# Miniprotein binders against Uncharacterized protein YPL067C, part 4

Target 1, 184 residues: Uncharacterized protein YPL067C, of Saccharomyces cerevisiae (q02754)
Amino acid sequence: GWKWEQIKEIIESGELARLKRSRQMTDKYHEHKKRTAGLDMNQYVLQKLGWSLDEPQLENAAAKAFSSSTLYAVRANDFPYNFEPGVVHLVLWSKVALPVHSPDKAVREAARARMNAFLQAQPLLRPLLSSGHVAWFVNYPELQSVARIFHAHVLLFFPRERYSAEQVKTTVDDILSHGFEPLA

## First folded at step 20 (miniprotein)

Design r5 (from j3 with K36E L74M)
Fold by ESMFold2, last read:
Structure r5 (fold): chain B 184 residues (1-184), chain A 90 residues (1-90)
Amino acid sequence: as target 1 above (184 residues)
Amino acid sequence: SPEDIRELKEKVDRLFYRILELREKIFKRGDPETLEKEIEKLEEEVKELEEEIKRLARKGVDPETIWELKLEIMWLAIQIRYLTEELREK
């Protein structure tokens, strides 16, 4: 699987198609799709989150995204991509879509700045942030399986030299149980 | 031994497929009482895998491999907790 340094290089270059499941995990994903054949994956995700798809898009996404805990949710990725051990693969779902790929540079930069500010403000991420061990990306639409609901992949790197498995579990459990703090 | 590690990873893999099966049944509104018992069985099997990892550590399996196996179990446990959440929302 990709090493942390390679992951950051791939995200920076925009070659996001290189970030994908292993063959074994792809088999599991296909089994899931087979078992859920005929189901709308967007509706499936909305039910898991307890959300309504019809919630209106908020004005000024860069100022409004993550402003309330009811606007987003963080969950483990059910079918993680092929990364080195210690990379924890989370998904940040948001009712407010952030146009991080906008062709308008100002819009794109404001959206990315909001995402960075949100993650940088998280107390539960502080040790990882200080070490450069938090990264995120939003797949291009053609790479997404759940295209109607904005979501970002959030990757946390726990080097084995610094973290016991118990420390990883404790941090991840805290994130998943308490969620991320809203950004005013 | 390498064979013991392979066998453990195969058990993890089989449990993941069982999670997918159970997730389908929950989504299709299967009997909650039956599904709750199936989730409890998965939780028990995860505990058994944790004990197997301890035995591998006592047999001298290297600490990096043990660490990686524990993280795989962590991910599996998270998926099982999601099953409980999904069942409760029905």
Scores: ipSAE 0.845, ipTM 0.927, lowest interface PAE 0.5, mean pLDDT 89
Fold by OpenDDE base, last read:
Structure r5 (fold): chain B 184 residues (1-184), chain A 90 residues (1-90)
Amino acid sequence: as target 1 above (184 residues)
Amino acid sequence: SPEDIRELKEKVDRLFYRILELREKIFKRGDPETLEKEIEKLEEEVKELEEEIKRLARKGVDPETIWELKLEIMWLAIQIRYLTEELREK
C-alpha cells in the first residue's frame, strides 16, 4: 500500500486517481454493490447516515459546513484504500458541500480553509495533527462512488513506532463514538 | 509460523465476506432476532481471532506482523459494530 509520505505527495499533486483500493478490496467492494443492488450507493449511504435525500446546501458553505453536529458524520471507510498499515481511512460526510475544487480561487481557498480549520480544532486529532499525521482529500466527481453526498476522505497515520495497536484502537474508537466537534 | 499467519488472514477475509452477507440481510429486512444472533457469532469469532493473535505473539511472531494483524481485527470489530447499529435502525 501507499506509504504516508507518498499519500501526502499525491494529495498535494492532485493526482487523486492514484489513491484507490487494492484489487482484493475492490473485489469486496464490488461484491457489496452486488448485494445491495436494490439501492444505488448514494441511497445506501444516506440510509446508513439516517439523512434525507435533500440536496446538499451550497450557500455560504465555508461558514456553514461543520457548524453543527447534525451537519456531518464521521465513519470508518468500509472499504479502505490501499494504504500502509497504520493509516486509518475515515470518511467525513457533510450535508454542506464544500467546493474544495472550485475553479474560483477564492471559493476554493475558503472551502479548504474551512476543512482545515475543522480538523485542526478536533481535540481527538491533536496528537496526530502536531505530528503531521492527518491528511484529507475530496475525490473529483468522476472518481466519486457517492456523488450526491459530499464527503472527504480523512486519513490518520499511526506510526508503529509511536502507537501500539491498543492505542490505535482506543483513539479510533473514541473518534467513532464521539465524532468530531462542530466548528462555529 | 507462516502457515498460522496465512490461516489467520484467511479467517479475516472470510469474516469480512460474512459481514457483507449480513449487511445484505439487514438491508433486505431479514429477521432481526436471527440477524442479532449471527452478529453475536461474528463478535465471538473476532474474540477468538484476538486470542489467536495473542498466542502467535507468545510463539514469537514478529511484533510488526502482530501489530498489523491487531489493526485488521480492529477494523473488523468496527464493521461489526456498524452492523449492530444498522440492525437497530431497521
Scores: ipSAE 0.861, ipTM 0.934, lowest interface PAE 0.5, mean pLDDT 92
Fold by ESMFold2, look of step 20:
Structure r5 (fold): chain B 184 residues (1-184), chain A 90 residues (1-90)
Amino acid sequence: as target 1 above (184 residues)
Amino acid sequence: SPEDIRELKEKVDRLFYRILELREKIFKRGDPETLEKEIEKLEEEVKELEEEIKRLARKGVDPETIWELKLEIMWLAIQIRYLTEELREK
């Protein structure tokens, strides 16, 4: 799987198609799709999050995304991508879509700044942020299985020399149990 | 041994497929009492895998491999917890 520094280089270069599941995890993903044949993946995710399709879209996404804990949710990726051990693959789901790929430069930069500010403000991420061990990306639409619900991939790197498996588990459990803090 | 590690990884893989099966049953609103017991069985099997990892460590499997296996078990445990949460949400 990709090493942490390679992951960061791929994200920076925008070559996001290179970030994908292993063959073995892809087989599991295909089995999931077979078992849920005929299921709209957007509907499946909305049900898991307790969200609805007819919720109003918030105006001014860059100012309002993540402003309340009811607007987003963080979960483990059910089918993680092929990364080196110690890379924890989370998904940040948001009711407010951030146009991080907007062709309008100002809109795109504001959206990316909001995401960066949100993650940088998280107390639970502080040690990882200090080490440069937090990264995120939003797949281009053609790479997404759940295209109608905004989500960002959030990657946390726990180097073996700095973290026991128990410490990784404790940190990840805390994040998944408490969620991320809202950003004003 | 490499054989023991391979066998443990096969068990991890098999458990993941069982998680997918239960996720389908929960989504299709199967019997909650039956599904609760199936989830409990998955939890018991994860604990058994944790004990197997301890045995591998005592047999001299390198610490990096043991650490990696523990993280795989962590991920399985998270997926099983999601099954419980999804079952309770109907």
Scores: ipSAE 0.828, ipTM 0.918, lowest interface PAE 0.6, mean pLDDT 89
Fold by OpenDDE base, fold request of step 21:
Parts: structure tokens; C-alpha cells; sequence
Structure r5 (fold): chain B 184 residues (1-184), chain A 90 residues (1-90)
């Protein structure tokens, strides 16, 4: 799998197509899709999140995204990408879509700033943030498995030399149980 | 032994596919009581895998491999918890 430093470089370069599932995980993903055939993956995710599609995209996304705990959810990626061990692959779902790939520079930068501010504000991420062990990206539409619901891939790196498996488990469980704190 | 590690990894993979099967059943609104029992069985199997990893560690398997295996089991445990949550939400 991709090493942490390589992952960061790829994200920075925007070559996001390089970040993908292993062949084995892809097979598992395809099996899942076959088993859930008849339902759109979007509907499947919405059901899991308990969200309704009819929630209007709120104006001023950069200000409203993550402003309430009802507007987002943090989940483990059921089918993680091919990263080195210790990289925990989370998905941050949001009812408010952030235009992080907008062709408008101002819009794009505001969206990215909001994402960064949100992650930086998370107490549960502080140890990882201080070590540069948090990264995020949003797939381009052509790379998205679930295109109708905005989601960011949030990656946490737990180096083996710093974290026991038990410590990783505890931290991840805390994140998944408590979620992230909203940013007003 | 390397064979023991391979066998454990195969068990992990099989368990993952069983999780997918349960996801399908939950999605198709199978019998909640039956599904709950199946989830409990998966939880027990995860615990067995955890114990197996401990045994491997005692047998001298390299710490890096043990660490990786533990993380894989951790991920399975998370997926199984999600099954429980999904079942309860329906």
C-alpha cells in the first residue's frame, strides 16, 4: 500500500486516481455491489446515515458546513483504499457540499479552508494533527462511488513506532463513537 | 509459522465476506432475531481471532505482523458494530 508520505504527496498533486482500493478489496466491493443490486449506492448510504435526500443544499456552504452535528457524520470506510498499515481510512459525510474542486479559486479556497478548520478544531485529532498525521481529500466526480452525497476521505496515520494496536483501536473507537465536534 | 499467519488472514477474508452477506440480509429486511444471532456469531469469531493472534505472538511471530493483524481485526470489529447499528435502525 501507499506510504503516508506518498499519500500526502499524491493529495497535494491532485492525482487522486492513484489512491484506490487493492485488487482484493475491489473484489469485495464488487461483491457488495452485487448483493445490493437494485438499490443505488446513494440510497444505501442515505439509509445508513438516516438522512433524507430532500435536504436543500444550504446556501453559503463554507459557512454552514459542519456548523451542527446534524449536518455531518464520520464513518469508517467499509472498503478502505490500499494504504500502508496504520493508515485509518475514514469518510466524513456532509449534508452540505463543499466545493473544494470549484474552478473559482475563491470558492475553492474558502471550501478548503472550512474543511481544514473543521479538522484542526477536533480535539480527538490533536495528537495526530501535531504530527502531521491527518490528511483529507475529496474524489473527483468520476472517481466517486457515491456521487450524490458529499463526502471527504479523512486519513489518520498511526505509526507503528508510536502507537500500539490497542492505542489505535481506542482512538478510532473514540472518534467513531463520539464523532467530530461541530464548528460554529 | 508463516502458514499460521496465512490461515489467519484467510479467516479474516472469509469473515469479511460473511459481513457482506449479513449486510445484504439486513438490507433486504431479513428476520431481525435471526440476523442478531448471526451477528453475535461473527462477534464470537472475531474474539477467537483475537485470541489466535495472541497465541501467534506467544509463538514468536514478529511484532510488526502481529500489529498489522490486530489492526485488521479491529477493522472487522468496526464493521460488525455497524451491522448491529444498521439492524437496530430498521
Amino acid sequence: as target 1 above (184 residues)
Amino acid sequence: SPEDIRELKEKVDRLFYRILELREKIFKRGDPETLEKEIEKLEEEVKELEEEIKRLARKGVDPETIWELKLEIMWLAIQIRYLTEELREK
Scores: ipSAE 0.861, ipTM 0.935, lowest interface PAE 0.5, mean pLDDT 92
Fold by ESMFold2, fold request of step 21:
Structure r5 (fold): chain B 184 residues (1-184), chain A 90 residues (1-90)
Amino acid sequence: as target 1 above (184 residues)
Amino acid sequence: SPEDIRELKEKVDRLFYRILELREKIFKRGDPETLEKEIEKLEEEVKELEEEIKRLARKGVDPETIWELKLEIMWLAIQIRYLTEELREK
């Protein structure tokens, strides 16, 4: 699978289609799709998150994203992409869409700055942030299976020489149980 | 041994496919008591895999392989926890 430095290079270059599931994990994903055939994947995700979006998801100014814990959720990716061991693949779901791919440079940069500020403010990520071991990306729409609900892939790298498996588990469990802190 | 590692990886794969099966049943409103018991069986199987990893470590399987296997088990445990959460929210 891709090494951490390669992952960062691919994200920076924008060649996001290169970040994908292994063949083995793709088989599991296809089995899931067969078992859930006929389901609206957007409704499936809303149900899993316990969200009620009675109106279509509304895009708001970047300053509102992540401002309340009711506006987002962090979960493990059920079908992680093919990365080296120690890369933990999370998904950050948001009721407020961030236009990180906007053709308008000012809009795009503000959206990306909000995401960066949110992740950089997280106490649970501090050691990883200090080592450059947090990365994120939002797939282009044509790469998404759940296109109506904004979500970002958040990758955490735990190099084996610095983390026992127990330390990885403790950190990940803390993130998934407590969630991320809102950004004012 | 290499054979022991292959067998463990096959058990991990089978367990993942059972998770997918149970997730479908939960989403389709299967009987909560029956599904709770199936989830408990998955939890017991994960504990069995954890003990097998300990045995592999005692047999001298390299530390990097043991570390990777433990992370795979961590991921399975997270998926099983999600089944419990999804059952409560159905």
Scores: ipSAE 0.835, ipTM 0.923, lowest interface PAE 0.5, mean pLDDT 88
Fold by OpenDDE base, fold request of step 21:
Structure r5 (fold): chain B 184 residues (1-184), chain A 90 residues (1-90)
Amino acid sequence: as target 1 above (184 residues)
Amino acid sequence: SPEDIRELKEKVDRLFYRILELREKIFKRGDPETLEKEIEKLEEEVKELEEEIKRLARKGVDPETIWELKLEIMWLAIQIRYLTEELREK
């Protein structure tokens, strides 16, 4: 799988298509799709999140995204991409879409700034942030399996030299149980 | 032994597919009581895998391999918890 440094480089370059599932994980993903055939993947995700589609997209995305715990959810990726061991692949779902790939530089930068600020503010991520072991990306629309619900891939790197498996488990469980703190 | 590790990984893979099957059943609104029992069975099997990893560690399997295996089991455990959550939401 991709090493952490390579992952960061790929994200920076914008060549996000290179970040993909292994063949084995792809097979599992396809099996899942077959089993859920006839279902809208968006509806499936909404059901998992307990969300309803009735909430209008809020104006001023950069200001509103993550402003309340009701507006986002953190989950483990059921089908993680092919990364080196110790990279934990999370998905940050948001009711507010951030235009992180907008052709408008100002819009794009504001969206990215909001994402960065949100992650930087998370107490549970502090040790990883200080070590440069947090990264995120949003797939381009053509690469998204669930295009109707905004989601960012949030990657956490736990080097084996620093973290036991038990420590990783504890940290991940804490994140998944408590979620992230909203940013006003 | 390398064979033991391979066998363990195969078991992990099989459990993953069983998780997918349960997801389907939950989605199709299968019998909650039956599904709960099946989830419990998966939880027990994960515990067995954890014990197997401990045994491998005691037998001198490379610590890096043990570390990786533990993380894989961690991921399965998370998926199984999600099954429980999904079942409760139905």
Scores: ipSAE 0.861, ipTM 0.935, lowest interface PAE 0.5, mean pLDDT 92

Design r5 (from j3 with K36E L74M)
Fold by ESMFold2, fold request of step 21:
Structure r5 (fold): chain B 184 residues (1-184), chain A 90 residues (1-90)
Amino acid sequence: as target 1 above (184 residues)
Amino acid sequence: SPEDIRELKEKVDRLFYRILELREKIFKRGDPETLEKEIEKLEEEVKELEEEIKRLARKGVDPETIWELKLEIMWLAIQIRYLTEELREK
C-alpha cells in the first residue's frame, strides 16, 4: 500500500482517487453492501451515530464547526484504505459541513484552517502532530460512499521503530473512547 | 513458519466476514441474546489469535510481522466493540 510520504504527496496534489481500498478490502466492502442491500448508506451511518438529517446547517460553518462535542464524532474506518502498516485510518464525521473544496478561495481556506486548528488542538494527537504524522482529506463528492454527511478521513502514522503495537492500541483506544476535544 | 502466518491471516479474514454477518443480523434486529453469545464467541476467538501471535513470536517470526499482526487484531477488536455497541443500542 502507499507509504506515509506518498500519502502526503497525494493529498497535497489533490489526486485523491489514488487513495482507495485494496482489492481484498473492496471485496469485503461489496459483501457488506450485499448484506445491507436496500439500505441507504447515509441512513445507515446516521443510525450508527444517532444523528438525524433534519438538523439545521450552522451559519458561518468555518467558525462554528467542532465547537461542541455534539457536532462531530470520530470512529475507525470499517473498511480501511490500502496504506502501509502503521497508518491508522479514522473518519471524523461532522454535522457541520466544511466546504474544503469550495471554488471560493476565502471559503476554502477558512474551512481548511478550521480543520487544521481542530486537529492541532488535540492533546491525544500531540506526539504525532510534532512528527508530521497526522494527515487528513475529504474525498471529492464523486468518490464518496456517504455523500450527504460531511466526513473527513484522518490518518495517523505510527512508525514501527517508534511505537509498539500496544502503544498504538492505547492511543487509538483513547481517541475512540474519549473522542476529540471541541475547539473553543 | 510461513504456513503458520498464512493460517493466522486466514483466521483473521474469516473473523472479519463473521463481523459483517453479525452486523447485518444486528441491523435486521436478530435475537439479541443469540447475537450477544455470538459476539462473545468472536471475543474468545480474538483472544485465541493473540495467544497464537505469542507462539509465533516464540518460534522466531520476525518482529515486524508480529507487530503487523497485532495491529490487525487491534482492528478486529475495535470492530467487535462496535458490534456490542450497536447491539446494546438496539
Scores: ipSAE 0.844, ipTM 0.926, lowest interface PAE 0.5, mean pLDDT 89
Fold by OpenDDE base, look of step 20:
Structure r5 (fold): chain B 184 residues (1-184), chain A 90 residues (1-90)
Amino acid sequence: as target 1 above (184 residues)
Amino acid sequence: SPEDIRELKEKVDRLFYRILELREKIFKRGDPETLEKEIEKLEEEVKELEEEIKRLARKGVDPETIWELKLEIMWLAIQIRYLTEELREK
């Protein structure tokens, strides 16, 4: 799988298409799709999150995204991409879409700033943030499996030399159980 | 042994597919009681895998490999927890 440094480079370059599932995981994903045939993947995700597409969109995405715990959810990716061991692949779902790929530079930068600020503010991520072991990206629409619900891929890297498996488990469990703190 | 590791990985894969099956059943609103029992069985099997990893460690399998295997099992455990949550929400 992709090493952490490579992942960061790819994210920075914007060549997000390079970040893929392994063949094996792809097969599993396809099996999932077959089993849910006739079901909209968006509906499936919405059901898991307990969300509705009919929920009103908030204006001023850069200001409103993540402002309340009701506006986002953190989940482990059911079908993680092919990363080296120790990279934990989370998905940050948001009711408020952040235009992180907007052609408007100002809009794009504001959106990215909001995402960064949100992640930087998370106490549970503090040790990883300080070591540069947090990264995130949003797939382009053409690469998204669930296009109707905004989501960011949040990657956490737990180097083997620093973290036992048990420590990783504890940290990840804490994140998934408590979620992230909202950013006012 | 390499064979033991391979077998363990195969078990992990099988469990993953069983998780997918349960997800489908939950989504289709299968019988909650039956599904709960199936989830419990998966949890038990994960515990067995954890013990197997411990045995491998005692047999002298490389610590890095053990670390990786533990993380894989961790991921399964997370997925199974999600099944439980999804079942309870319905």
Scores: ipSAE 0.819, ipTM 0.917, lowest interface PAE 0.5, mean pLDDT 92
Fold by OpenDDE base, last read:
Structure r5 (fold): chain B 184 residues (1-184), chain A 90 residues (1-90)
Amino acid sequence: as target 1 above (184 residues)
Amino acid sequence: SPEDIRELKEKVDRLFYRILELREKIFKRGDPETLEKEIEKLEEEVKELEEEIKRLARKGVDPETIWELKLEIMWLAIQIRYLTEELREK
């Protein structure tokens, strides 16, 4: 799998298509799709999240996104990409879509700033943030499996030399149980 | 031994596919009581895998491999918890 430094470089370069599932995990993903054939994947995800999306909230996205705990959810990726061990692949779902790939520079920068601010504000990520072991990306529309629900891939790197498996488990369980704190 | 590790990884893969099967059943609104029992079986199997990893560690498998295996099992445990959550929401 991709090493942490390589992952960061790929994200920075924007070549996000390189970040993908292994062949084995792809097979598992395809099996899942076959089993859920006839079902809309967006509806499937909404059901898992317990969400009902009426209308996309695009106005003032940079201000509204993550402003309330009801507007987002953190989940483990059911089908993680091919990363080195210690890279934890989370998905941050949001009812408010952030235009992080907007052609408008100002809009794009504001959206990215909001994402960064949100992650930087998380107490549970503090040790990882200080070490540069948090990264995120949003797939381009053509690469998204669930296009109707905004989601960011949030990657956490737990180096083996610093974290026991038990420590990783505790931290990840804490994140998944408590979620992230909203940013006003 | 390398063979023991391969066997363990195969068990992990099988469990993953069983998780997918349960996800489908939950989505299709199978019998909650039956599904709960099946989830409990998966939880037990994960515990067995954890014990197997401990045995491998005692047998001298390299710490790096043990660490990786533990993380894989951690991920399975998370997926199984999600099954429980999904079942309760329906």
Scores: ipSAE 0.861, ipTM 0.934, lowest interface PAE 0.5, mean pLDDT 92
Fold by ESMFold2, fold request of step 21:
Structure r5 (fold): chain B 184 residues (1-184), chain A 90 residues (1-90)
Amino acid sequence: as target 1 above (184 residues)
Amino acid sequence: SPEDIRELKEKVDRLFYRILELREKIFKRGDPETLEKEIEKLEEEVKELEEEIKRLARKGVDPETIWELKLEIMWLAIQIRYLTEELREK
């Protein structure tokens, strides 16, 4: 699967279609789709998160995203993409959409700045942030399976030379159990 | 040995497909008590895989392979925890 530095290069270049599941994981994803055939995938995700899509949207999305713990959730990706071992694939779901691909440069940059500020403020990510081992991307709409609910892929890299498997598990469990801290 | 590693990875793969099956049953409102017992069985199987990994390490399987296997088990454990959470929400 892609090495960490390749992943960062792909994200920077915007060639996001290159970030995809292995054939083996794709088979598992297709099995999941068969078992859930006839389900509205947006409703399925809302039920898993305990959310309602009809919740009020906040004004000034780039300023309000992540401002309360009720506005977002972090989970492990059920069907991770094909990355090297040590890359942990999380999904950050948000009730407030961030227009990170807006054709309007000012809107796009403000949205990306909010996402970066949110992740940079996370105590649980501090060691990874300092090493350049946190990355994120939002798939283009045509690549998304759950288009009505904003979500970003958040990738954490734990190099084997630096982290025991137990340290990886402890950090990931802590993130998933506590969630990310809200950004004021 | 290569055969032992292949067998372990097959068990991991089989557990993944069982997770998909249980997730479907939870979504379709299967019997909660039966599903709780099935989830507990998955948790027990993960513990058995952890012990097998320790056994492989003692047999001299290289540390990189052991590390990677442990991360695969971590992912399974997370998915099983999600089954429990999803069952509680229903």
Scores: ipSAE 0.843, ipTM 0.926, lowest interface PAE 0.5, mean pLDDT 89
Fold by OpenDDE base, last read:
Structure r5 (fold): chain B 184 residues (1-184), chain A 90 residues (1-90)
Amino acid sequence: as target 1 above (184 residues)
Amino acid sequence: SPEDIRELKEKVDRLFYRILELREKIFKRGDPETLEKEIEKLEEEVKELEEEIKRLARKGVDPETIWELKLEIMWLAIQIRYLTEELREK
């Protein structure tokens, strides 16, 4: 799988199509799709999240996104991409869509700034943030399987040299159990 | 042995597919009591895999491989917890 440094480079370059599932995981994903055939994947995700989404309002998205715990959810990716061991693949779902790929530079930068600020504000991520072991990306619309619900891929890297498997487990469990804190 | 590791990985893969089957059943509103029992069985099997990894470690399997295997099992455990959550919401 992709090494952490490679992942960061790919994210920075915007060549997000390179970040994909392994063949084996793709097979599993296809099997899942077959089993959920006839279902709208958006509805499936909404059901999992317990959300009833009205259409995301883009107005003042950079200010509204993540402002309340009701507006987002953190989940493990059911079908993680092909990353090196120690990279934990999370999905941050948001009721408020952030235009992180807007052609308008100001809009894009504000959206990205909000995402960064939100992640940087998380106490549970502090050790990883300080070591540069947090990254995120949003797939382009053409690469999104669940296009109607905004979501960011949040990647956490736990180097083997620094973290036992038990430490990783504890940290990940804490994140998934407690979620992230809202950013007013 | 390399064979033991391979067998363990195969078990992990099989468990993943079983998780997918349970997800489908939960979505199709299968019998909650039956599904709960099946989830419990998966939890037990994951625990068995954890013990197997410990045995492999004691047998001298390289620490890196052990570390990776533990993380794979961790991920399965998370997925199984999600099954439980999904079952309770429905």
Scores: ipSAE 0.861, ipTM 0.934, lowest interface PAE 0.5, mean pLDDT 92
Fold by ESMFold2, last read:
Structure r5 (fold): chain B 184 residues (1-184), chain A 90 residues (1-90)
Amino acid sequence: as target 1 above (184 residues)
Amino acid sequence: SPEDIRELKEKVDRLFYRILELREKIFKRGDPETLEKEIEKLEEEVKELEEEIKRLARKGVDPETIWELKLEIMWLAIQIRYLTEELREK
């Protein structure tokens, strides 16, 4: 799978289609899709997140995203992409859509700044942030499986030379059990 | 030893497919008592895989391979925890 530095290069270049599941994981994803055939995938995801059908309209999305723990959820990706060992693939789901690909430069930059500020403020990510081992991307709409619910891929890199498997597990379990802290 | 690693990875792969099967049954409102017992069996199988990894380490499988296998088990354990969450009613 892709090495961490390659992943960062691919994200910077915008060639996001290169970030994909292995063939083996793709088969598992297709089996999942077959088993859930006939279901509204957006409703399926809402059910898994415990989110309601009715959601409020929010003004100033870039100012409101992540402002309350009820507006987002962090989960492990059920079908991780093909990355080198030690890359942990999380999904950050948000009730507030961040227009990180907006053709309007000011809107796009504000959305990206909000995402960056949110992740940079996380105590549980601090050691990884200091080493450049946190990355994120939002797939272009044509690449998304669940297009009506905003989500970002958040990648954490734990090099084997610096982390035991137990340390990785402890950090990931803490993130998944406590969630990320809201951003004021 | 390479054969032992291949066999362990096949077991991990089979557990993943069982997770997909149970996830479907939970979503389709299968019997909660039966599904809880099936989840418990998955948890037991993960414990068996952890013991197999310890045996591989004692047989001299290199630390990098052991580390990678432990991370695969971590991922399975997370998925099993999600099954328990999904089975709960709110």
Scores: ipSAE 0.843, ipTM 0.924, lowest interface PAE 0.5, mean pLDDT 89

